# VH-VL binders against Collagen alpha-1(XVI) chain (COL16A1): the designs that were tried, part 3

Target 1, 182 residues: Collagen alpha-1(XVI) chain (COL16A1), of Homo sapiens (Human) (q07092r50to231)
Amino acid sequence: GFNLIHRLSLMKTSAIKKIRNPKGPLILRLGAAPVTQPTRRVFPRGLPEEFALVLTLLLKKHTHQKTWYLFQVTDANGYPQISLEVNSQERSLELRAQGQDGDFVSCIFPVPQLFDLRWHKLMLSVAGRVASVHVDCSSASSQPLGPRRPMRPVGHVFLGLDAEQGKPVSFDLQQVHIYCDP

## First folded at step 18 (VH-VL; from N82 with heavy chain S53N)

Design N105
Fold by OpenDDE, fold request of step 21:
Structure N105 (fold): chain C 182 residues (1-182), chain A 119 residues (1-119), chain B 107 residues (1-107)
Amino acid sequence: as target 1 above (182 residues)
Amino acid sequence: QVQLVESGGGLVKPGGSLRLSCAASGFTFSNYWMHWIRQAPGKGLEWVSYIYNRGSYTYYADSVKGRFTISRDNAKSSLYLQMNSLRAEDTAVYYCARTYSGRYPFDYWGQGTLVTVSS
Amino acid sequence: DIQMTQSPSSLSASVGDRVTITCQASQDISNYLNWYQQKPGKAPKLLIYAASNLQTGVPSRFSGSGSGTDFTFTISGLQPEDIATYYCQQYDNRPYTFGGGTKVEIK
């Protein structure tokens, strides 16, 4: 798999505060600077068509933001290929991906449990025409997803980006991995 | 083929109300933010309002804030603009347009519907 | 609000000519700048997005460049069907503001 903490150079980003956690792994406090890298650097062969995105994160009370991209991959022109969006008001996740016909396919996951200001393990699985979300291994939800266009390997990867103004989003992170789905 | 078709325009008196509609087809309506942009006769373009793809959030230009309400019905692939307390300066062709989200281009527009506010 | 100053307001050129339109933002908008074509009695059509990306289906004679505050739109060989008003538009921040437009005519 891919450790996005390293691939996104989070540890090398001075604006990201590193907090020692006596009860667990290092905490990265995002929000002070944009988190983005060229897709080539993060995924040399491009983001796999089938993958699992695993995060250990703490969502903060966002009073200034409404919808933001927890994870997004754009193409060479900066247009989205795939986005995992957080809707704080609806307390839901939305996955949008470019469809084969140039439209977008999407599915929504209610995840109110992520919004309790506690640490959670979030797993997004995208395999074929099914996307699944697991929260803390106790809640699982699967949704159908329309056929997707193969992702182009050139573009950018984003983590924690506001959907309106393009500002960094504040949240805490312990783990972020992408695994290929065999 | 992406298509946006506005309707509901017409002649109204100052202080009156009007409701515009935009019917979308050829794409998954619920996956896009929708906007209203207007153009006064012989003038330039002015952004009016947008609504999120799922309808949870809306924003308005200062010129229409408190008077206009944007809404959508994703089941009907329809966008609406309720216009109250209309003023002469609201006279314009009103276009609906889509974006992926906030910082993306208006890639498709409707042909517009004319709203005329006059005594 | 971000002000977009577009110039010239109008121009007339011959078929095959190179046409250049400029747009200046009142503040740095990075590359969040679009160019639209509006033919008489029609809705605007997106030609260029993100300052320099050609929208799908748009002829290659159209191009855009620039970043920050200064942007340029170019038609490399003006065609009769290019008679229209062209607008720049920033989408860096709300409200999404447009330039005043440039009316392009054929001599």
Scores: ipSAE 0.922, ipTM 0.957, lowest interface PAE 0.5, mean pLDDT 95
Fold by OpenDDE, look of step 19:
Structure N105 (fold): chain C 182 residues (1-182), chain A 119 residues (1-119), chain B 107 residues (1-107)
Amino acid sequence: as target 1 above (182 residues)
Amino acid sequence: QVQLVESGGGLVKPGGSLRLSCAASGFTFSNYWMHWIRQAPGKGLEWVSYIYNRGSYTYYADSVKGRFTISRDNAKSSLYLQMNSLRAEDTAVYYCARTYSGRYPFDYWGQGTLVTVSS
Amino acid sequence: DIQMTQSPSSLSASVGDRVTITCQASQDISNYLNWYQQKPGKAPKLLIYAASNLQTGVPSRFSGSGSGTDFTFTISGLQPEDIATYYCQQYDNRPYTFGGGTKVEIK
């Protein structure tokens, strides 16, 4: 798989605080600066059609009333190809991806357990026409997903982007990985 | 093909109320943010309000805040604008338009519906 | 709020002429600028997004450039069907704001 901490150069970003965790891995505190890289640098062959996105994260209290993109990939023109959106009011995740006809396909996952101000492991799996979300390996939900347009390899990858104004969103991160063939 | 059709416009007295509707077709309505934009006769364009794709969040221009309410029914692929305490300066053609989310273009617009506020 | 200053307010040109419209933002909006065409009695139509990207189905004679605060919209070879009012619009921050518009006519 791909370690997005390295691929997105998070460790080299001075605005991101690195916090020692006596109980585990290093904590990266995002929110001070935009987190983005060209897709070609993150995924030289493009984002795989089938993948698993795995994060260990802690959502902050101030985001509980916001809607933002935890993960997003745009095309060369900046238009979204795939987005994992956090709806804090509904306490849910929404996956949106470009459909074959240029429309967007989507599915929603209720995940209230992510909003308890604790660390959680989140896994999004996209395989064929099914998307699945796992939280802490204790809860799982699968939703149908319409046919997607093949992802274009040129564009940008984003983490923690506000959906309204495009501002960075504050949250803590321990790991972020993309795996092929979930 | 993508289509947006506004309705509900008409003549209303100052202080009155009116409810606009926008019927969407040709795309998955629930996957897009929806907006109202208005244009006074012979004037430019003014953004009025938007609602998130799932309807859980709304935002208003200062000029209409507290008087207008945007809402949507994704099951009916419909957008609404409840306009209360109408003023003469609210007279305009009202357009509905879609975006993917914030910081994206209004890629499709309706034909508009005229609202005239006059005594 | 971000103010958008559009120039000129109106212009008249001949068929085949090069037409240029400018738009200035009161602050840096990066490339978050759209251009719309509005024909008389019709709704606006998106022509250019992200300052320079041509919307699908839009003729190649339309183009946009710029970044930051200064932007230009160009029609290379004005056609009779291009009679319309053109608007710039920033989508960097809410509230979204439009330029004053440029009415384009043919001599």
Scores: ipSAE 0.895, ipTM 0.949, lowest interface PAE 0.5, mean pLDDT 95
Fold by ESMFold2, fold request of step 21:
Structure N105 (fold): chain C 182 residues (1-182), chain A 119 residues (1-119), chain B 107 residues (1-107)
Amino acid sequence: as target 1 above (182 residues)
Amino acid sequence: QVQLVESGGGLVKPGGSLRLSCAASGFTFSNYWMHWIRQAPGKGLEWVSYIYNRGSYTYYADSVKGRFTISRDNAKSSLYLQMNSLRAEDTAVYYCARTYSGRYPFDYWGQGTLVTVSS
Amino acid sequence: DIQMTQSPSSLSASVGDRVTITCQASQDISNYLNWYQQKPGKAPKLLIYAASNLQTGVPSRFSGSGSGTDFTFTISGLQPEDIATYYCQQYDNRPYTFGGGTKVEIK
């Protein structure tokens, strides 16, 4: 797979605090600066129709950051191609992606366990007409997803972006990977 | 084709109430944040309120906060504005409009519905 | 609130003329500025977003430029169907705010 810590240059971004963890992986503290890179740099061949996004993360705030994009890819004009949105009030994830018919296709996953101020491993997989979310390999949710337009290698990739005003969102990260054949 | 159609405007006395509706078609309503924008006769445009695509969060201009309530029914592809304690300065054409999220343009607008508040 | 100062409030020009409208924000809004056209009795129509991006289906005679606090909107060859009021609008931060409008008329 593709290690997005490297493809988004997280280790080389001075505003991202790197916290040594003697009992586990290095912790990356996000929120001080935007995390973005051109899509062509991160996914030079785009993303295939089927992929998995895996994160190990710690969510910090419940009420200030009400909705935000954990992961988003835009086109050259800044319009979304795909987004994974955290909704803190509903304690859910929403996936929206450009559909074959020109509008967005979407599905929603309840994830109340992510909001307990502990580390979690989150996997989103998109395979054919189904999307699924796993948290800590012990809970899973699957939803139908309409036919999706392939992601084009244009625009920008974002990690941790507030949905209202586009400012960076504070959270901690140990892992973020994309696998192209889930 | 994307279509937004407002209804429910009319004449009302100061202190009265009206409920506006906006019927959406030609797109997946639940993918978009919805807004109300108003325009007093012969005047410019004023943003009034928005509601998130899931309905989970709402925001209001200070001029209407506490008097107006925005809501949506995604199963019916409909947006609403309940207007209470109406004042003369609320007289305007009310438009509904959509955005993908907070930092995106109003790419489609309805034709508007006129609200007149007078004695 | 971010105040948007739009100039002029009205103008009169001949068919074929270049028309320029300016908009000034009270604080830095990066490129988060839209331009709308509103014909009499009609809803506003999006022409330009993100200061300079032409909306799909909008004629290429319309253009926008600027960043930060100072923005311009240009019609590079005025046509009779361009008679309308034009509004700038910032979307950097709520409440979203509009300029006062510019009414464009034919001489």
Scores: ipSAE 0.676, ipTM 0.878, lowest interface PAE 1.7, mean pLDDT 90
Fold by ESMFold2, fold request of step 21:
Structure N105 (fold): chain C 182 residues (1-182), chain A 119 residues (1-119), chain B 107 residues (1-107)
Amino acid sequence: as target 1 above (182 residues)
Amino acid sequence: QVQLVESGGGLVKPGGSLRLSCAASGFTFSNYWMHWIRQAPGKGLEWVSYIYNRGSYTYYADSVKGRFTISRDNAKSSLYLQMNSLRAEDTAVYYCARTYSGRYPFDYWGQGTLVTVSS
Amino acid sequence: DIQMTQSPSSLSASVGDRVTITCQASQDISNYLNWYQQKPGKAPKLLIYAASNLQTGVPSRFSGSGSGTDFTFTISGLQPEDIATYYCQQYDNRPYTFGGGTKVEIK
C-alpha cells in the first residue's frame, strides 16, 4: 500500500498543523496550504484497475464548501482522471473517472453520517465495474461503474480541493492510504 | 458528438417572461455544470448563470439575479432558463455551454436562441 | 468582478502575417485564461485554455502565453478562415468575464 501522508509530504509541510493526542493518533489539520504532488511521484505506474482508498477524517463546518474534491488525480491538462467529490448539500460522495469512450463515468454514494462532526473511517473500493463505499461499521453501499480509462502517471494528485475556486479545504485527517491489491 | 441546442427565444414586451431550453446530446449531461451566456446584438459576451452538474447549487450575474432562474432536468438531458421581468437590455442571443466543474473552460456551446425585448 | 481589457479592438492583416492580441486582467488570475474564436452568426469556439493549452482539433498556428495579469494570443501565418472575433475570458473566479473582443479581418 501507499501511505499518502508520506507520499504527499504532509508531515514535511509546515503550514499543516500537527496536533498531538496523547490517547490517540496524530491529527493533521488541512486547509491552510494546498495538498498536491505530481502523479508521477505519488503513483509512478498509475493506479491499477482495482484499488481501495482509506481515510480516517473529520469533516468540520465549511460554510464556503459546496462541492470539493476529497481526492483527485488529474491528467496533464488538469482534467480529472479520477475524483471523489463531497457534495455538502446532498451529503453525498460522487466518484467520477475518465471512461473508455472519452466521457466520464460516475456513481453516487449517500453518506449523511460523515457530516455529524465526528471522526469516521471512509473506504472507497474500486473493482472493475463496481465501486463501493464503507463508512465505519454503520453503512456500506455499492454502485455500478462504467468502464474506466487506465490511470496514467501524469498530472497531479490533490487532497482537499474546492471544486469551484480551487482553494484548500479545511478538514482533519489521521489516515489516508491507497491499497492496490484487494 | 456533443450537441447543445437552445430554443424558446422570441419577441416579448418589457416586464414579460420567457423560458429558454437547451437540449443536450452526445455526452453524459449529469457530469457537467451548465451555463447560460448572452451576447447583445453587435456586442460582446456576458456570463449569465451556472448550475452544478447535480443541480444542487446555482449562481447568477448581478444583472439578472432575482429575475432569472436556471434549472436542469438530468433525466431529460435538458437545461432551462426562466426569464421574468424582462428588460430591453436583456435583448441578446442566449447560449448554453458546458464546463466540467469550476475553473474549466466552456468547451462546447450551443448555437444560441435570440431573445428580443421590445415595446 | 475581474475586468478583462483586450486590445486591439480590431485589426486588419494579410494572409501569412503574424497576428498578436493581448488581454489584461484587473487582478492576478494565475493561468485561468481562455481564448475563443467567434465567426459571424456562430457560437464561440474554444481555442486555448489555461493560457497556453491548445484545445483538441485546433490548428497549431494558434497559441497563447502569459500568466498573472498579462496574456497574449498569437496566430502565426494568418489564413482566410481565421476571419473572426476573438475573445479572452477569465475563469479564475465568478462572475466569469470576457474581454471586449478583437475583430480580425484580411486586408
Scores: ipSAE 0.681, ipTM 0.880, lowest interface PAE 1.7, mean pLDDT 90

## First folded at step 19 (VH-VL; from N105 with heavy chain N53Q)

Design N111
Fold by ESMFold2, fold request of step 21:
Structure N111 (fold): chain C 182 residues (1-182), chain A 119 residues (1-119), chain B 107 residues (1-107)
Amino acid sequence: as target 1 above (182 residues)
Amino acid sequence: QVQLVESGGGLVKPGGSLRLSCAASGFTFSNYWMHWIRQAPGKGLEWVSYIYQRGSYTYYADSVKGRFTISRDNAKSSLYLQMNSLRAEDTAVYYCARTYSGRYPFDYWGQGTLVTVSS
Amino acid sequence: DIQMTQSPSSLSASVGDRVTITCQASQDISNYLNWYQQKPGKAPKLLIYAASNLQTGVPSRFSGSGSGTDFTFTISGLQPEDIATYYCQQYDNRPYTFGGGTKVEIK
């Protein structure tokens, strides 16, 4: 597994407020500064073709109200390789990834429960030709996903990025991991 | 092969209306923001409007806001521009184009459809 | 709105010449600048994005450079098929705006 709190240097970024939480893990308050690192720093051996991305997060009332990337990896030219995009109006997650056939492959997951101003554990798993989203222990959704191009270990990784203007997005985080065996 | 084909252009009097269409093929239409860009004859390019992947958000240039409405039908892989209260200054070739999202280039364009607004 | 000033408005050059076109933004746009080629009666075609990245399938004689407010587009050896109008375009912020264009002709 990859601990992205470590790999994105979140504990070492002074603009990210760290809040002690007597009822659980430390809270990282994002939005004051960009969260980005070169892909080679975050995934020096590349992102696994099959993986699970797990976040424990809180979307706040004032979290960006349009679209934004919860997680994105670009190529060396800044063009996207894989994106997990929040659409705040639809209350959905959209996964888009470069496909083997030259276009993006994609799927969309309704996640209205994520927007109730409470902490949630979100898991995106990608295995074979299926992507699945689980919210807490009680909600799950699976969608077919076309064949993907292998992710190249170049470019940059982003966490919490406004899709239109590339500004940091405010939300709270306790956990963000990538697991190789979804 | 990515293709974008505009239609619906023509001659219209000032104050009139037209609806432009853009038919997309060769790519997954719902993965992309769609845009309209126009070019007056012999002049430069002007961005007109965009619409998000599933129509959640739309934006307009000030010159057309309140008169033009962008929409899309992802089941038909089609983009539309409803143009009302047309003025002579709206005379242009209208292109549709796609982007991945904001801050990405227009990587494919249609060949355009001519709108002429004249008495 | 971000204003894009493109120079020259036209130029005439011989086959094999180096051609240089400049584009200036009214405010810092980082590297969010594209270059398009438009042949008469045709749609624009993307050549360069993010100031310096060559679009797939575009010949290497085309190049771009710059950041911030000042950008340069170069054709390193003009070919007959390069006769066109060239446009810069910023995509840092909406409304997305274009330069006035540079018409390139063979003399």
Scores: ipSAE 0.792, ipTM 0.909, lowest interface PAE 1.1, mean pLDDT 91
Fold by ESMFold2, look of step 20:
Structure N111 (fold): chain C 182 residues (1-182), chain A 119 residues (1-119), chain B 107 residues (1-107)
Amino acid sequence: as target 1 above (182 residues)
Amino acid sequence: QVQLVESGGGLVKPGGSLRLSCAASGFTFSNYWMHWIRQAPGKGLEWVSYIYQRGSYTYYADSVKGRFTISRDNAKSSLYLQMNSLRAEDTAVYYCARTYSGRYPFDYWGQGTLVTVSS
Amino acid sequence: DIQMTQSPSSLSASVGDRVTITCQASQDISNYLNWYQQKPGKAPKLLIYAASNLQTGVPSRFSGSGSGTDFTFTISGLQPEDIATYYCQQYDNRPYTFGGGTKVEIK
């Protein structure tokens, strides 16, 4: 799979605080600077129709009053190709992706457990015309997803982007991976 | 074939109320933030309000805060603006427009509906 | 609020002329600036977004440049159908604000 901590240069970004945890993985504290890289650096061959995005993350209290992109890829003109949006008021994730017909296809996943200020493992799986979200080993939700345009290796990848003003969003991260093969 | 059609404009006295509607077609309405923007006769454009794609969050220009309420009904693909305590300075053509989110341009606009506030 | 100062307020030019309109933001807005065209009695139409990106279906005679606080919109060969008022608009931060407009006419 693709280790996005490496491909987004998170360890090399001085504004990202690295917190040693002797009892577990290193913690990356995001929010002080934008997390973005060109898509061709992160995904030089794009993403296939089927992939999984896996994060181990901790959402913070201040994000509970806003909506923001946990993960977004744009095209060369800054137009969104795919977005995974956190809606803190609804306690949900919304996936929007460019559809084959020129509009976005979308689905929504309730994830109230992510908002308890504890660490969680989140997996988004996109396979055929279905998207699913797993939280930890115990919670799963699947939704239909319309046919989407393949993600192209253009534009930029973002982690933690406020949906209104595009400012960095503070949250803690231990893992972020993309798996392209089933 | 994105289309936005405003309605509900008209003549009202100061202190009165109006409810504007914006009917959307040709796109998945619930994927977009919706906005109201107004233009006084012979004047420039002023942003009024937006509402998130799920209706979760709203924001208002200071000039209308407390008097106007934006809302949406995604099942009907419709956007609304309830305007109360109207003033002469609210006289304008009111446009609805869409964005993907806050960091996105107004790519489609309705043709507008005229609100005239005078005694 | 971010103030957008647009110049000139009006201009007249001949068909084929190069037309330049400027827009200045009261603070750094990176490249989060749009340009709209509005013909009389019609809604605005998006021409340029992110300072320099041409919207789909817009002729290449329209262009934009700039970043930070100073932005320029250019029509490289003015056509009769370009008679309109042009507005810049920032979308870096709410409230979203527009320049005062530039009325372009053919002499």
Scores: ipSAE 0.725, ipTM 0.888, lowest interface PAE 1.5, mean pLDDT 90
Fold by OpenDDE, look of step 20:
Formats: C-alpha cells, sequence, structure tokens
Structure N111 (fold): chain C 182 residues (1-182), chain A 119 residues (1-119), chain B 107 residues (1-107)
C-alpha cells in the first residue's frame, strides 16, 4: 500500500500543524495550506483501478464549507478522474469517477456518523463496479458504480480541497492509506 | 451526445415573472453543476447562477439575488430558473451550461432562450 | 468581484494571419481562465480551459497562455470559419466573470 501522509509530503509541510497525542498517533491538522502532489510522485503507476482508501480523520464543524473533495485525482489537464466528495449539509459522501464514455459515474453514501466531531476510521473500497464505504468497521454500505475509464497516471492528487472555491478544507488526520486490491 | 435545450423565454412586462427550463440529455445530469448565463442583445456574457449537482446549494449574481431562483429536477434531467420582479436590464438570451463543479469550465452550453422585458 | 479586461474589442485580419487577444484579471486567478468562441446567433463554445488546455475537438491553431493576471489567446493561421466573438472567463471565484469580448473579422 501507499502511505499518503508521506507521499503527499504532509510531514514536510510546515503549514500543517503536527499535534502529539500521548494516547495515540500523531494528529495532522489540515486546512492551512493546499495538499496536492503530482500523481506520478504519489502513485508512480497511477492510482490502481481497484483500491481501498483508508483514513482516520476528524471532520470539523463547517459553517461555511458546503461540499469538498476529501480525495481527488485529476488528469494532466486538471480535469477530475475520481473524486470522493463530502457533502456536509447532507452528511454524505459521493464518489464520482470518469466513465468509459467520457461521462461521470457516481454513487452516494449516507454517513451521518462522520459528522459527530469525533475520530472515525473511514474506508472507501472501489472494486470493479462496486464501491463500498465502511465507517469504524461497524457500519458499511455498498453501491453500484458504472464502468470507469482507466485512470491516467499523469495529473495531481488532492486531499481536502473545497469544491466551490478551491480552498483548503480544515480537518484532522491521523492516517491515510491507499491499498491495492487486485 | 451532450445536449442542453432551453425553453420558456418570451416577452414579459417589467415586474412580471417568467420560468425558464433547460432539458439535458446525453449525459448523467445529476453528476454536474448547472448554471445560467445570460447575454443582453449585442452585449457580453454575464453569469447568473449555479446549482450543485444534488440541488442542495445555490449561488446567485448580485444582479439577480432575491429575484431569481435556480432549481433542478434530476429525475427529469431538467434545470429551471424562476425569474420574478423582472426588469428591463434582465432582457437577454439565457443559456444553461454545465460544469463538473466549481472551478471548472462551462464545457457545454444550450442554444439559449430569449427573454425580453419591455413595457 | 474579479474584473476581466479583454483587448482588443474588435479586430480584422487576413486569412492565415496570427491573431492575438489578451485578457487581464483584476487579481491573481492562477490559471483558472477559459476562452470561448461565439459565432453569430450561436451559443458560446469552450476552446481553452485552465488558461492553456485545448478542449477536445478544438483545432490546434487555437492556443492559450498565461497565469496570474495576464492571459493571451492566439489563433495561429486565421480561417474563415473563425469569424466570431471570443470571450475570456475567470472561474477562480464567484461570481464568475467574463471579459468584454473580442469580435474577430476577416478582411
Amino acid sequence: as target 1 above (182 residues)
Amino acid sequence: QVQLVESGGGLVKPGGSLRLSCAASGFTFSNYWMHWIRQAPGKGLEWVSYIYQRGSYTYYADSVKGRFTISRDNAKSSLYLQMNSLRAEDTAVYYCARTYSGRYPFDYWGQGTLVTVSS
Amino acid sequence: DIQMTQSPSSLSASVGDRVTITCQASQDISNYLNWYQQKPGKAPKLLIYAASNLQTGVPSRFSGSGSGTDFTFTISGLQPEDIATYYCQQYDNRPYTFGGGTKVEIK
């Protein structure tokens, strides 16, 4: 797998506050600076077609933030290939990916439990034509996903990006990993 | 192929109301933000409003705020613009257009529908 | 609001000529700038996005460059079918704003 904390150079980003937790892992407070890296640096062979994205995160209370990308990969021209979008108003996640026909395929996951201002372990699994979301390994939901276009290896990876104004989004992070699911 | 078709334009008196529609086809409507953009006769382009893909959020240009309401019906692949308290300066061809989300281009536009506000 | 100043407002050139249009933003918009082509009686058509990326299906004679506040749109080898009004548009922030347009004609 890929440790995105390292691959996205989060530890080397001075604007990201590192908070020591005597009871657990280091807490990274995002939101002060954009989190992005070229895809080739994060995933040298591109994001795997099948993967699991695992995060341990704490979503902050957003009075102004509406929708944002927790995770996004764009192509060389900056156009999205895949996005995990957070809708704070609806308290849901939406996965959008570029379809084979150039359109986008998507699925939505209600995840109200992520919005209780507590730490949660979130896992997004994309395998074939099924996407699944697990929260704290206690709740899970699966949705069908249309056929996706193979992702191009050149582009950029984003973490915590506002979908409306492109500003960094504030949230706390302990873990972020991508696991290949061949 | 991607297609957007506006309708509902016409002649209306100042202070009147009009509802525009935009019928989308050839793509998954619910996966895109939708926008209204207008162009006064012989003039440039002015962005009017957008609505999120799920319809939960909207934004308006100051020139139409409080008077216009953007909405959508994803089941019908339709975008709407309710225009109230119309003014002469609202006279324009109204286009619907799509974006992936904010900070993305208007990659497809409709042919437009003419709204004329006149006494 | 971000103001987009486009120049010139109109130009006339010969077939095969190089045409250049400029657009200046009132503030730094990074590369969040689009160029559209609008033919008479038609809707605008996206030509360039993100300042320099050619939209799919658009002829390679069209190009864009720039970042920050100053942007340039170029037609390398003007063709008769390129008669249109061209607009720049920033999408860095709401409200999205357009340049005043440049009407391109052929001598």
Scores: ipSAE 0.906, ipTM 0.952, lowest interface PAE 0.5, mean pLDDT 95
Fold by OpenDDE, fold request of step 21:
Structure N111 (fold): chain C 182 residues (1-182), chain A 119 residues (1-119), chain B 107 residues (1-107)
Amino acid sequence: as target 1 above (182 residues)
Amino acid sequence: QVQLVESGGGLVKPGGSLRLSCAASGFTFSNYWMHWIRQAPGKGLEWVSYIYQRGSYTYYADSVKGRFTISRDNAKSSLYLQMNSLRAEDTAVYYCARTYSGRYPFDYWGQGTLVTVSS
Amino acid sequence: DIQMTQSPSSLSASVGDRVTITCQASQDISNYLNWYQQKPGKAPKLLIYAASNLQTGVPSRFSGSGSGTDFTFTISGLQPEDIATYYCQQYDNRPYTFGGGTKVEIK
């Protein structure tokens, strides 16, 4: 798999605070700087058609951030190809991806357990026309997803991006990986 | 093809109310933010309001805040604008338009519906 | 609020001419600028997004450039069907604001 902590150069970003965790991996506190890299650097062959995104994260209580993209990939024109959106009010995740007809396909996952100000392991699996979300390997939900347009390899990858203003979003991260074979 | 059709415009007296509708088709309505944008006769364009794709969040221009309410029914692929306490300066063609999110263009617009506020 | 100053307010040119419209933002909006075409009695139509990206289906004679505060819209060869009012619009932050428009006519 791909370690996005390294591929997104999170450790090299001085604005990202690194917090030692005696009980586990290093904690990265995001929100002070934009987290983005060209897709070609993160995924030299583009984001795989089928993938699993795994994160260990702590969602913080947001005062102004209402909906934001935990993960997003855009095309060369900056238009979104795939987005994993966090809706704080609904306490849900929404996956949106470009469909074959140019429209977007989507599915929603209720995940209230992510919003308890604790660490959680989140896994998003996208395989064929099904997307699945696992939280802490104890709860899982699957949703149908319409046919997707193949990902264009040129663009940018974002982590923690506000949906309204495109500002960095504050949350804590320990791990983030993408696997090509979910 | 993407289509947005506004309706509900008409003549109303100052202080009156009116409800506009926008019927969407040709795309998955629930995957887009929806906006109202107005244009006074012979004037420029003014953004009025938007609503998130799930309807959880709404925002308004200062000129209409407290008087207008944007809402949507994704099951009906419909966008609404409840306009209360209407003023003469609210006279305009009202357009509905879509965006992917807050930092994307208004890529499709409706034909507009005329609202005239006059005594 | 971000102010968008568009120039000129109107212009008249001949068929085949190069037409240039400028838009200035009151603050840095990066490349979050759109250009729209509005024909009489019609809704605005998106021509350019992200300052320089041509919207699908739009003729290649239309183009945009710029970043930060200064932006330019160009019609490389004006056609009769291009008679319209053109608007720039920033989408860096709400409220989303438009330029005053440029009315383009044919001599």
Scores: ipSAE 0.919, ipTM 0.955, lowest interface PAE 0.5, mean pLDDT 95

